# VH-VL binders against q8eqq3, part 29

Target 1, 246 residues: q8eqq3
Amino acid sequence: MKIHIMIAEDERLAREELMYLLQQENDIILCPSAENGDQLLNLYQEYNPNVIFLDIHMPGINGIEVAKKIRNEFEDKDIIIIFTTAYESYGVQAFEIQATDYLLKPFSEERFKIAMNRIRKTLSTKKVRKPKVDKLVVNLDEKMMVIDPNQIGFAAREGRTVKIHFISNEVIETKMNLKELEEKLSGFPFYRPHRSYLVNMDCIKEITPWFNGAYNLVIKDLAESTIPVSRTAAKGLFDALQGVHH
Short names: E, the ipSAE of ESMFold2; O, the ipSAE of OpenDDE; V2, 0.75 times the mean of E and O plus 0.25 times the DockQ between their complexes.

## First folded at step 21 (VH-VL; framework fv_lerdelimumab)

Design ZC (at its last look DockQ between E and O 0.62; V2 from the best seeds 0.00; counts 0 for: pae E 2.8 > 2)
Fold by OpenDDE, look of step 21:
Structure ZC (fold): chain C 246 residues (1-246), chain A 121 residues (1-121), chain B 109 residues (1-109)
Amino acid sequence: as target 1 above (246 residues)
Amino acid sequence: EVQLVESGGGVVQPGRSLRLSCAASGFTFSSYGMHWVRQAPGKGLEWVAVISYDGSDKYYADSVKGRFTISRDNSKNTLYLQMDSLRAEDTAVYYCAKDRYKVSWYGMDVWGQGTLVTVSS
Amino acid sequence: SSELTQDPAVSVALGQTVRITCQGDSLRNYYASWYQQKPGQAPVLVIYGENKRPSGIPDRFSGSSSGNTASLTITGAQAEDEADYYCNSRDSSGFHLWVFGGGTKLTVL
């Protein structure tokens, strides 16, 4: 399978340089390129690439913001993001949004090759079940927090961000999307009752019927939070709660 | 309705010049790259040239490079192809085509009906 | 300059499936677009971005790629599908250059 790669770069020469380098790779196919964040978002929806080479500095919405939007809005795909920039100072930000790599301009062929190898490695490993982790490391604004998954009541998408709600009613905002959280929480009893929610099944206090085959979950947090269960997710939830594996 | 209409074709002698026009309607002309594609009688399609949405970038097939000039007037929603030093092998139906994207890439999603250029002595 | 090669002619029985293949070095890294041209008419885009159909194109048209090849498949060929089909892609020698295949004449029997 070919790796579908999209470039977002406002500088034509830089964009062409990347195209040139990518053309040397036999296992990639180039999607149409974007010159700004808005174009990228549109093209992303249309082509759904595996990888984005994303310039941080573009007119309008910067690359970091675009990356966040992609991560938050498109949870159904594990997009690989390679940031490109003329500035070294953005490395930390790249890390915060779980970028696969960071390439400085002008592009080094060697660094590019390293990035490609990382891309390939990442794609190959995504097929492998991640080992069970004891703790969850969550990227916050300027720090990483180590979280005990058992302390999480639920996570929710609120607007364009994901908030993790603890049973203590503490709430933190993460740069991770729900899908990423779900993956990292592999091995723990979390379930997606709704597209906008990830719930710790151990924290479910009550299930109440709702309209038209839907349900609501009451969480064992101090606030007794209510989480919606979609009609489509209801059966799976019951199966999961009963230990039925499909 | 999205439409492209070519004009300016005709019969010319070798070495002469001809200017083709393509009138665009039904879409934001200035937001898309535009192409010229030609087809000799009984032959296949041949890409000729492309111009960026704002006209800042122009690229040509080797067969026409140095002789043909692609241009556009976004205020008039019109694409042009200036053909100089015409040769017999330039005889073809010339199509203007809209690129799917602002930055020219794949997919010419709208085509004109073409205009015939005949170069003969 | 890169070239795209196509079989000059293929035939398909009505209601059957046919695949038209395009081969070229550029197809290793770039999508192919496919155009249908009927006699006396302008080309019509039928497939782009490997397997994307423009509005109005029947779902019996599909695209695929492998290695240095791209293919247009018509599943359940109709009489109206009889036409010339051209593949198109970027030229590997230039970022802003395009190249067409030689075209394939499809006959529906």
Scores: ipSAE 0.876, ipTM 0.936, lowest interface PAE 0.4, mean pLDDT 91
Fold by ESMFold2, look of step 21:
Structure ZC (fold): chain C 246 residues (1-246), chain A 121 residues (1-121), chain B 109 residues (1-109)
Amino acid sequence: as target 1 above (246 residues)
Amino acid sequence: EVQLVESGGGVVQPGRSLRLSCAASGFTFSSYGMHWVRQAPGKGLEWVAVISYDGSDKYYADSVKGRFTISRDNSKNTLYLQMDSLRAEDTAVYYCAKDRYKVSWYGMDVWGQGTLVTVSS
Amino acid sequence: SSELTQDPAVSVALGQTVRITCQGDSLRNYYASWYQQKPGQAPVLVIYGENKRPSGIPDRFSGSSSGNTASLTITGAQAEDEADYYCNSRDSSGFHLWVFGGGTKLTVL
């Protein structure tokens, strides 16, 4: 896999110094370079690089402002930003934007190598993720059941056992606790509105206020089910419902 | 319509000079880098030279360095190639081409139809 | 200076998939672009930035790269795709120098 790297630097000699260092690496490919912030934003959108080496002091929109725009307006949290500057005073601002590294000019080979190693480490950790799961497998005492999570309305601790309630009104009992069930359903829009419940947010029909900042939920096609939302879980539920559309 | 039209080709003796022109229309000429590329009869493409949008940076293939000069007049929307000390191996169709980018040269997205230069005694 | 090496000729049956390759040390770190040239005509840019298609280039053209090799793939080749194809990238001897491959003649059978 090659790392796609873009340089934003208006001074030709500084740009060429960085290009020289980068071409010594076997695992990178260089995007077209930018000489100002507006050009960088256009090229960024066209090439979607993994990494930007971004000069803080460029004509037009400076590098700090460009990084803020990428993080906030384009909402790109994954791109790796390495700020470059002749001035030591910008380290705090790099931290505020969550830049991966900060390089002083003129570039030393030693500091460049450190930055490249940090880039590679960051990219490697982004690739390590839990497997995607399209089906849920639950153990019953004598068999395993393969379940389509979209058919689950909610799960609840009812007495000393956990029951999975399907939108069909069917119910099964599982040995899993709600925490284990939630973990297995982490790729689906489930939420814990209460210590004893796990709900499919795509199936919520109604939300009704209850005492002391709590709420009740009604699940689509399960009109007889009323699911509590604790006071402490209410904000998280509403935030998650709004985030489901984004 | 974006267009590039080369002119100034012809038959010339070795050691003489020619000036090629490339008239640009249909785009903001002063916003883009420009190239010259040549193709000898029956041969492949050979990159010759590039000039930045404002004319401040100029670069040449080794085969023509010191003999050819690329230039531009942004007020006339015209690219030039001054070809001095011409040799038989300079015989080719010469194309002008527009770069996609102002100063980063990664793609020539518009080409002229070319002008033939024949260097023969 | 670096060379970009292309096979001089490739054939493909009408409607089939063909891959044209370009090899060179500079392709390790720099994007390739691809140009189509029909007899008596100027070149036309068909792929830039490794795998990007200019507006008006059919979806059957795609690009890729790995290591020091760039590839142009034509899926479902048509008669009008018969042409010479050139790759282009930076010359390894300088940041501002460019080089073309020798070209590949594509014949559509």
Scores: ipSAE 0.465, ipTM 0.778, lowest interface PAE 2.8, mean pLDDT 84
ESMFold2 (binder alone), look of step 21: mean pLDDT 91; pTM 0.940

Design ZD (at its last fold request DockQ between E and O 0.60; V2 from the best seeds 0.00; counts 0 for: pae E 2.3 > 2)
Fold by ESMFold2, fold request of step 22:
Structure ZD (fold): chain C 246 residues (1-246), chain A 121 residues (1-121), chain B 109 residues (1-109)
Amino acid sequence: as target 1 above (246 residues)
Amino acid sequence: EVQLVESGGGVVQPGRSLRLSCAASGFTFSSYGMHWVRQAPGKGLEWVAVISYDGSDKYYADSVKGRFTISRDNSKNTLYLQMDSLRAEDTAVYYCAKDRYKTTWYGMDVWGQGTLVTVSS
Amino acid sequence: SSELTQDPAVSVALGQTVRITCQGDSLRNYYASWYQQKPGQAPVLVIYGENKRPSGIPDRFSGSSSGNTASLTITGAQAEDEADYYCNSRDSSGFHLWVFGGGTKLTVL
């Protein structure tokens, strides 16, 4: 399967530099290029690309506004957007638009290859199929308990055992460690904010700062549960909440 | 209706020149790239040249580069091919063709009927 | 590297399906276009992009690509489909250079 890529860039030399880099890749095919935002929207609708390399500074509606239109008005959540710019200050805006990456001009082969690897990883993530089983099964002494992962607020280690806390306030004990539990919950939005905790990100109500760049979490309907976020885990938590993938 | 009409073909001696014209109608000529394509008698199609919508960019096949010049006059809706230093292998029917796009050229969606150029001693 | 290769001739029985292929290094990264030419007539664009059909082209014409190969498929071939077929794409030696394949003569039996 080829990756269909569109370039939106009004400067001919920059456009041709991207074309040169892209034609070195064996798994891509180039759509017609756009020189302004309105042309991009027309070609996007005609060709339906997988990826857009999108210059922020195009004539017409600018690249940020075009990306918002594609995301919101055309409701295309699958399109991969790589912003291009001469200015480093646009990285924060790319994050707010949920762009996959951005490239500073002039383009380097090294940075381009990194962007291509992120594109390929993103496409692979979208194709990962979930297991047939949508439930978590845990062993208790004389029974197996079937758990809906969406009912879990968090899990915490206490000594040699792990306790699973449901959003209903029910608590069960499992013999699985947090690493095993995290592995069995792959495909659901769980995160390790601390070595002793595993949290359901869909259940996070509040995040408050704590000392030394750490944070605390409050879980919906479990307001008495304060879950620590270590300094080393904080960036990963915010990246995951904002849809940034590695 | 969208139409392209070539003219200026004829018999010419090697080393001489000809100028082909292509009259366009039925579309906004200045919004599209334009091509010349030729076909030798009994042979296949050979791309010759392309010009951008505003005439600022011109590209040529190696077989004609340095001898042929593509140009356009958007005020007259006319495409031109100036053919200098003609050779016997330039003998062909010459077609003008409209591209679907102004700057990215992915398909020649309208063609003229062609004009014959014969280069013979 | 800069050439597009087509079989010089193919045949198809009336009402049957035929595939005409075009091979070239540039087809790895660039779309092909397909042109039909009947004797004494100008070429007609029948496919552009991956599989796009211009208005007025019968839906029995379709296009596809894989690797370095582009294909034109005619499903339910009719007598009027008898023609020469040319693929066209970017010449890999330059960004704005173009090349045609050698053409395939389709005979409808």
Scores: ipSAE 0.520, ipTM 0.797, lowest interface PAE 2.3, mean pLDDT 84
Fold by OpenDDE, fold request of step 22:
Structure ZD (fold): chain C 246 residues (1-246), chain A 121 residues (1-121), chain B 109 residues (1-109)
Amino acid sequence: as target 1 above (246 residues)
Amino acid sequence: EVQLVESGGGVVQPGRSLRLSCAASGFTFSSYGMHWVRQAPGKGLEWVAVISYDGSDKYYADSVKGRFTISRDNSKNTLYLQMDSLRAEDTAVYYCAKDRYKTTWYGMDVWGQGTLVTVSS
Amino acid sequence: SSELTQDPAVSVALGQTVRITCQGDSLRNYYASWYQQKPGQAPVLVIYGENKRPSGIPDRFSGSSSGNTASLTITGAQAEDEADYYCNSRDSSGFHLWVFGGGTKLTVL
């Protein structure tokens, strides 16, 4: 079956570039394109595409708002949304609406291909079997603790030791450094948002912008802990959250 | 009801010029792209040209490029096709057609009845 | 320009089903539109998109696509369905251009 793709883009050159890239794919079919949010909504109702490449900055209604309408008003939870923009600052918004990917203009062919692969993967994986949860063994002095990685909210370097914070607000101290811990947790959705932190991405409740391109994470632990995201780690975090593998 | 009425067809000699008109009614003309399509006697349909809703973009088939000019007057709800340097192979019924979608073009929706152009010595 | 190909002629018995197929590179990425043309008349859009019918077109007309092909199916052909049928799509060599198939003459027996 072909993937039905719709483009919403007010800039002709960008739209044509995207069309050109999409024409290189053998398993897609292009719906009529929209030049603004209202047109997109109308066309969406008519064609019900699998994927929308959506420019955030269009005349009239914002692309993010249009996406929200599609998700909420049309109750389409399955639509794959790829945001397109000239600005890097919309990563948080993309996450908020559960966008599948984020493409910067002008479009990179490599990045586009990655996005297409994600689209295909998303469409094929209806039944993602949860991988068998392996346990993490942590040495606590003379004792070893068996930990369910899914119960970890985050780990933080505090002084000379690393503390593992559980979603239950329990805290344990380990002799492992964050790098070692990250390696042991390689099969789980953990990310290094900061040099001093390792966060379970499944436990991220909110992402808020901070100064100089940095962000703060709010964790779903009882304490609603705040974790900093460095500027350099921000892009990677958003990519990871969206399932983009580099 | 959407209506398109072509006019301006006739018999002309090779090398001469002819201008076709298409009068549109029953829809917001200025919101839609418009097409010209022709059909030679006993032959199939051939796409000729398209113009955007505001006239800013125009595209032509290779067979007519450089000789034909598509234009529109939105104030008059009229589409035009200026045909210069006419050839015998340009002999056809010429149809104007409304694009299905606003502002963008994605296909011919409603067609006129056509006007016959005959290029003969 | 890209090319769309279709059989020049097909026949169907009254009340039976017939499929007219169009093939071309453009159809890999673009929907086909189908037009019906009766003798001495202008073409009429009968199918657009994957399987969309304009108002007034009977439900016996349907569209499908696979690979680089698109098909028009008439389920329960009627005498009035005898006509020429043309497929159309954007041109893969230039997406601002359009291309028609050569047309298929459908005879209802």
Scores: ipSAE 0.884, ipTM 0.939, lowest interface PAE 0.4, mean pLDDT 91
ESMFold2, look of step 21: ipSAE 0.476; ipTM 0.789
ESMFold2 (binder alone), look of step 21: mean pLDDT 91; pTM 0.939
OpenDDE, look of step 21: ipSAE 0.859; ipTM 0.921
ESMFold2, fold request of step 22: ipSAE 0.255, 0.515; ipTM 0.663, 0.800
ESMFold2 (binder alone), fold request of step 22: mean pLDDT 90, 91, 90; pTM 0.933, 0.936, 0.927
OpenDDE, fold request of step 22: ipSAE 0.883, 0.880; ipTM 0.939, 0.937

Design ZE (at its last read DockQ between E and O 0.39; V2 from the best seeds 0.65)
Fold by ESMFold2, fold request of step 22:
Structure ZE (fold): chain C 246 residues (1-246), chain A 121 residues (1-121), chain B 109 residues (1-109)
Amino acid sequence: as target 1 above (246 residues)
Amino acid sequence: EVQLVESGGGVVQPGRSLRLSCAASGFTFSSYAMHWVRQAPGKGLEWVAVISYDGSDKYYADSVKGRFTISRDNSKNTLYLQMDSLRAEDTAVYYCAKDRYKTSWYGMDVWGQGTLVTVSS
Amino acid sequence: SSELTQDPAVSVALGQTVRITCQGDSLRNYYASWYQQKPGQAPVLVIYGENKRPSGIPDRFSGSSSGNTASLTITGAQAEDEADYYCNSRDSSGFHLWVFGGGTKLTVL
């Protein structure tokens, strides 16, 4: 079965780089590209794509407004929207966006492959969207922070405190313990590989054997972060990963 | 009443030049990519060239690169094909075709009747 | 290779169903479009995208794709469907280039 993908991007170089990456995939087929919001809406209605790679900053209509129109006015709850953006910090501020994923420009092959794997998982199962946005709310000293759990690489207990490590390499401290954090993230693919760690399984890059049936994990984009997998947790980790080939 | 009308075909000697024109009517010419497609006698269709809606992008089949030039004049609703260094293998009916989209993607939805170019000694 | 391969000829009995196939590496990632050409006439677009019919094309024409293969299906073939059929798609190895298949002559018996 082919995945029908549309690109909405006004900058030729970015559009062609994404087309190049997409043509390396065996199970996708490209719809005509859109260069503005009105063209996107017309092509969307003509082709009914499964996936739209949507530039937030297209001329005319904001990409978020176009996505809202597709979901609300056309009532397309099954469409997968991958936002593309040039802003590196946008990921931690993405609570306003109810998207399946986002992709930083200029596009990396590694990050693109992650996005494609998430698309394939979503399409291989029937997806029932929750009635409200699933975000993690963290109380910091003088503010509440709304976090997209997909931006979390891992959390670790470091002394008396728990630190949340984002894939952007930013770190925040939370009052929650790992058990509380795990419970609040129950709808997302997090795993306890060790009593002192909570890992986002979608962010695992490498798994390396260690002594006595234990393992070490390396997190994507956090290459200097090695996370232990205890012997007792190893079976559960590999069982959870069996549907994802690495 | 969407129409494409080719002209400029004829008999020409090898090594000479010829310019084809395609007059468009009944649609907004400047909104669509345009193609040239040729068909040698008794043979199949061969794509020749495409030009984007605004004329900024032009692409050619390998068989004609460096010899043929596609162009358009949006003020006159006219597509052109300049054919230089003609060879016997260029003998064909040349069709003008409208793409469905601003840049070429999927479907040449209107075709002209074609104009015959014969390259003979 | 960006070649599009079609069988050179196919026959169908009047009122029966026929499938014309087009195979090529580019069809993995790009839709095929299908053109009908009757003797002495210009080509006519009959299918674009995966399975879209332009206005005026009978609903007995349909398209599909799987892997590297695109197909044109004519259900309940009529005498007037006798023609040459060409597939066309983008060349995936050189963006913005196009290629036609060699054509399939459909004979309605």
Scores: ipSAE 0.636, ipTM 0.847, lowest interface PAE 1.4, mean pLDDT 84
Fold by OpenDDE, fold request of step 22:
Formats: sequence, C-alpha cells, structure tokens
Structure ZE (fold): chain C 246 residues (1-246), chain A 121 residues (1-121), chain B 109 residues (1-109)
Amino acid sequence: as target 1 above (246 residues)
Amino acid sequence: EVQLVESGGGVVQPGRSLRLSCAASGFTFSSYAMHWVRQAPGKGLEWVAVISYDGSDKYYADSVKGRFTISRDNSKNTLYLQMDSLRAEDTAVYYCAKDRYKTSWYGMDVWGQGTLVTVSS
Amino acid sequence: SSELTQDPAVSVALGQTVRITCQGDSLRNYYASWYQQKPGQAPVLVIYGENKRPSGIPDRFSGSSSGNTASLTITGAQAEDEADYYCNSRDSSGFHLWVFGGGTKLTVL
C-alpha cells in the first residue's frame, strides 16, 4: 500500500523541493498541497492522509495549532506529522504534539530519508515488544545493589561521585562515571542532556525552553527534579525522544 | 448551475492568431485553477495549459509553449487562451475545464462544451 | 513529456465488471483522474484521487492504484457506460504539467 502524504507549505520553493524529494520515493502518493492552515484542514477532511509535512509558519493559523486541531478535533491519533521549519527552536513544540519528525529548511536529503524511514517504521510498527529488562548492578562500597533501570529517573555528577536518582526519590552513590553508566544502560532510553547528567527519557515529564537554546527537563520523580539540557545536546535529545536515530 | 461556455473558435489560416474565451458561472471563479484541454478530430484528449486561481502561475504543454498564452480575468469570471502562430496540428475542439483546487491538482470537475478551432490553408 | 498508456479498446458484457488500467511513471506518486466521454459530448469526471466520485457519478464506478498503475473499475456495466475513458495525471517530466492517456473505448455487449 502507498503512503498518502500531504504537504502544507506556503513557500512555493520549499513545497516544490519537498515534492521533488518525495517523488524519489516509490511507496508514496501525494495528496493535494495546502498553502495555509485552513486549506490543510479542508484537504485533510477530503483525503485523510497518512502523513502531513507541515510548515509551522504559515499565514493565518499556526502549523502547530493546526496539528493540535487535527489531533484533537478530528480525533486522528494515527496521523503522522512531520514538522518543517527554518527555525530550530520548535523542537519542544514538535514533541508536545507527538510529531514523528522535524525537518529544517532548506531540506537535507539525508535528513529527509531519515524522516521517511521513521514514517515507514511507524506505519509498520505493530506491537513494540518491550525489551527484556536487564538489571543494573551498582557497587556501593562493599555492597552491590541490583537496580531496575526503569526505576532510575536520572544520574548526576555531584563533585567526585555520581548519584543515581530513582523516581522514588531514593538516591544512591556510585563510583561509576556517567559514561560508564550510560554504556551499561545502552539498552534503555537514557540520554546525556548535559555533561553532568544522564536522564531516563521515559521519566521526562516536561521540557521547557531556557536561555541560549538550552532547555530544562522536569522529571516524573516525586521531587519533580529539574535537569538542564545544553544547547549542543538539545537537538539530539529531541531526535532521541522522537525515535530518530542518526 | 455551474457551467463553462467557450467561445472564439473558428477557421483560420496557418500562422494566424486566435483568442478563445471561457465564461464561468455558478461557482467562485477566482478560487480555482483553470485548464485548457483540446481534442483533435477523432483523437484523444490533450492537455494544453493551466493557470492558478490568481493567475500567478501558468504552465503549458510543450506542443504549445511559446505560442499560446493562458490568462484570466477574475473580475469578469473569464478564462482566455491566446493562440499565436497557429499550425494545422492545432486543429481541435478546445475545452475549458475547472480544476477542483486553487492550484492544479486532481480532477477537472467542470467542462465546457468546447469550441472548434480549424487551422487550414 | 511522460506518457500514460491505456488499452485502446475493451469490451464488457452487460451487467459484468470491467477494469480499465492506466500505466505511467507519474502514477507512482500521483493519483489518476478518470474521464468519461461519449460521442459528441464533453468529458465528464468520473473518478479522482484514490477512489473519489464526484456528485452524480454512480457507485458502480471505482478507482484503484498499484505501483505505477491506476485503474477504473465499472462493476455491473450498463449500456450507458459505453464511452471513451481517459486517465489523467501529472507529467513526470514536470510536476506542473499534466498528461492524458490515449483513451480506452469501452464497448458494452
């Protein structure tokens, strides 16, 4: 079956570029394109596409708002939304509406291909089997503690030691550094948002913008801990959260 | 009632010019792309040209490019086809057709009855 | 310009099902529209998009696509369905251009 794709883009050149890229794919079929949010809503009702490449910045209603409307008002939870924009700052918003991917303009062919692969994967994904939970063994002085990685909210470097913070607000100290810990947790959704932190992405409650392209994470632990995201780590974090693998 | 009415067809000699008109009624003319399609006697349909809803974009088949000009006057609900340097192979019934969308996409949902253009020495 | 190809002629018995197929590179990525033309008349849109029917078109008309092909199916052909049928889609040489198939003459027996 072909993937029915709709483009919402007010800039003709960007739209044509995207069409050009899409035409290179053998398993897609293009719906009529929209130039603004209202047109998109109308066309969406008519064609019910599988995927929307959606420019955030269109005349009239914002692309993010349109996406929300599609999700909520039309109750389409299955629609795959790929945001397109010239600005990098909309990663958080893309995450909030559970966008499948985020493409910067001008479009990179490589990045586009990655997005297409994600689309295909999403459409084919039946029952994602949860990976078998392995246990993490942490040395605590003369004792070893067996830890369920899923119970870890985040790890932080504090002074000369690393502290592992559990969602229960329990904290343990380990002699391992964050790199070692990250390696041991490679089968779990952990990310380094900052040089001093390792976060369980499944425990992220909220992402808030901070200064100079940085962000703060709020963790779903009892304390609702705040973890900084560096500017350099921000893009990777959003990609990881959305299942984008580079 | 939604309708398109072509006019301006006739018999002309090769090298001459002819201007076709298409009068639209029953719908918001300025909201749709418009097409010209022709059909030679006993032959199939041939797409000729398209113009966007606001006239900003125009595209032509290679067979008429450089010779034909598509235009529209939204205030008059009229589509035009200026045909210059006419050739014998341009002999056909010319149809104007309404696109379903503002820019050209899928489906010409309204057609005129056509006007005959005969290019003959 | 790219080409859309159709069988020049097909026949169907009254009440039976017939499929008219259009083939072309553009159909890999774009929908086909289908037009019915009876002698001495203007074409009429019968199918657009994947399987969309304009108002007034009987439900015996349906559209489908596969690979680089699009098909018009008439389920339960009627005498009045005897006509020429044309497919239309974008031209693969330029997505701003459009092209028609050569047409298929359908005879209802």
Scores: ipSAE 0.901, ipTM 0.955, lowest interface PAE 0.4, mean pLDDT 91
ESMFold2, look of step 21: ipSAE 0.479; ipTM 0.780
ESMFold2 (binder alone), look of step 21: mean pLDDT 91; pTM 0.943
OpenDDE, look of step 21: ipSAE 0.860; ipTM 0.924
ESMFold2, fold request of step 22: ipSAE 0.550, 0.529; ipTM 0.816, 0.813
ESMFold2 (binder alone), fold request of step 22: mean pLDDT 91, 91, 91; pTM 0.940, 0.939, 0.939
OpenDDE, fold request of step 22: ipSAE 0.901, 0.899; ipTM 0.955, 0.951
ESMFold2, last read: ipSAE 0.542, 0.567, 0.349; ipTM 0.811, 0.826, 0.708
ESMFold2 (binder alone), last read: mean pLDDT 91, 91, 91; pTM 0.941, 0.940, 0.941
OpenDDE, last read: ipSAE 0.892, 0.897, 0.899; ipTM 0.946, 0.952, 0.954

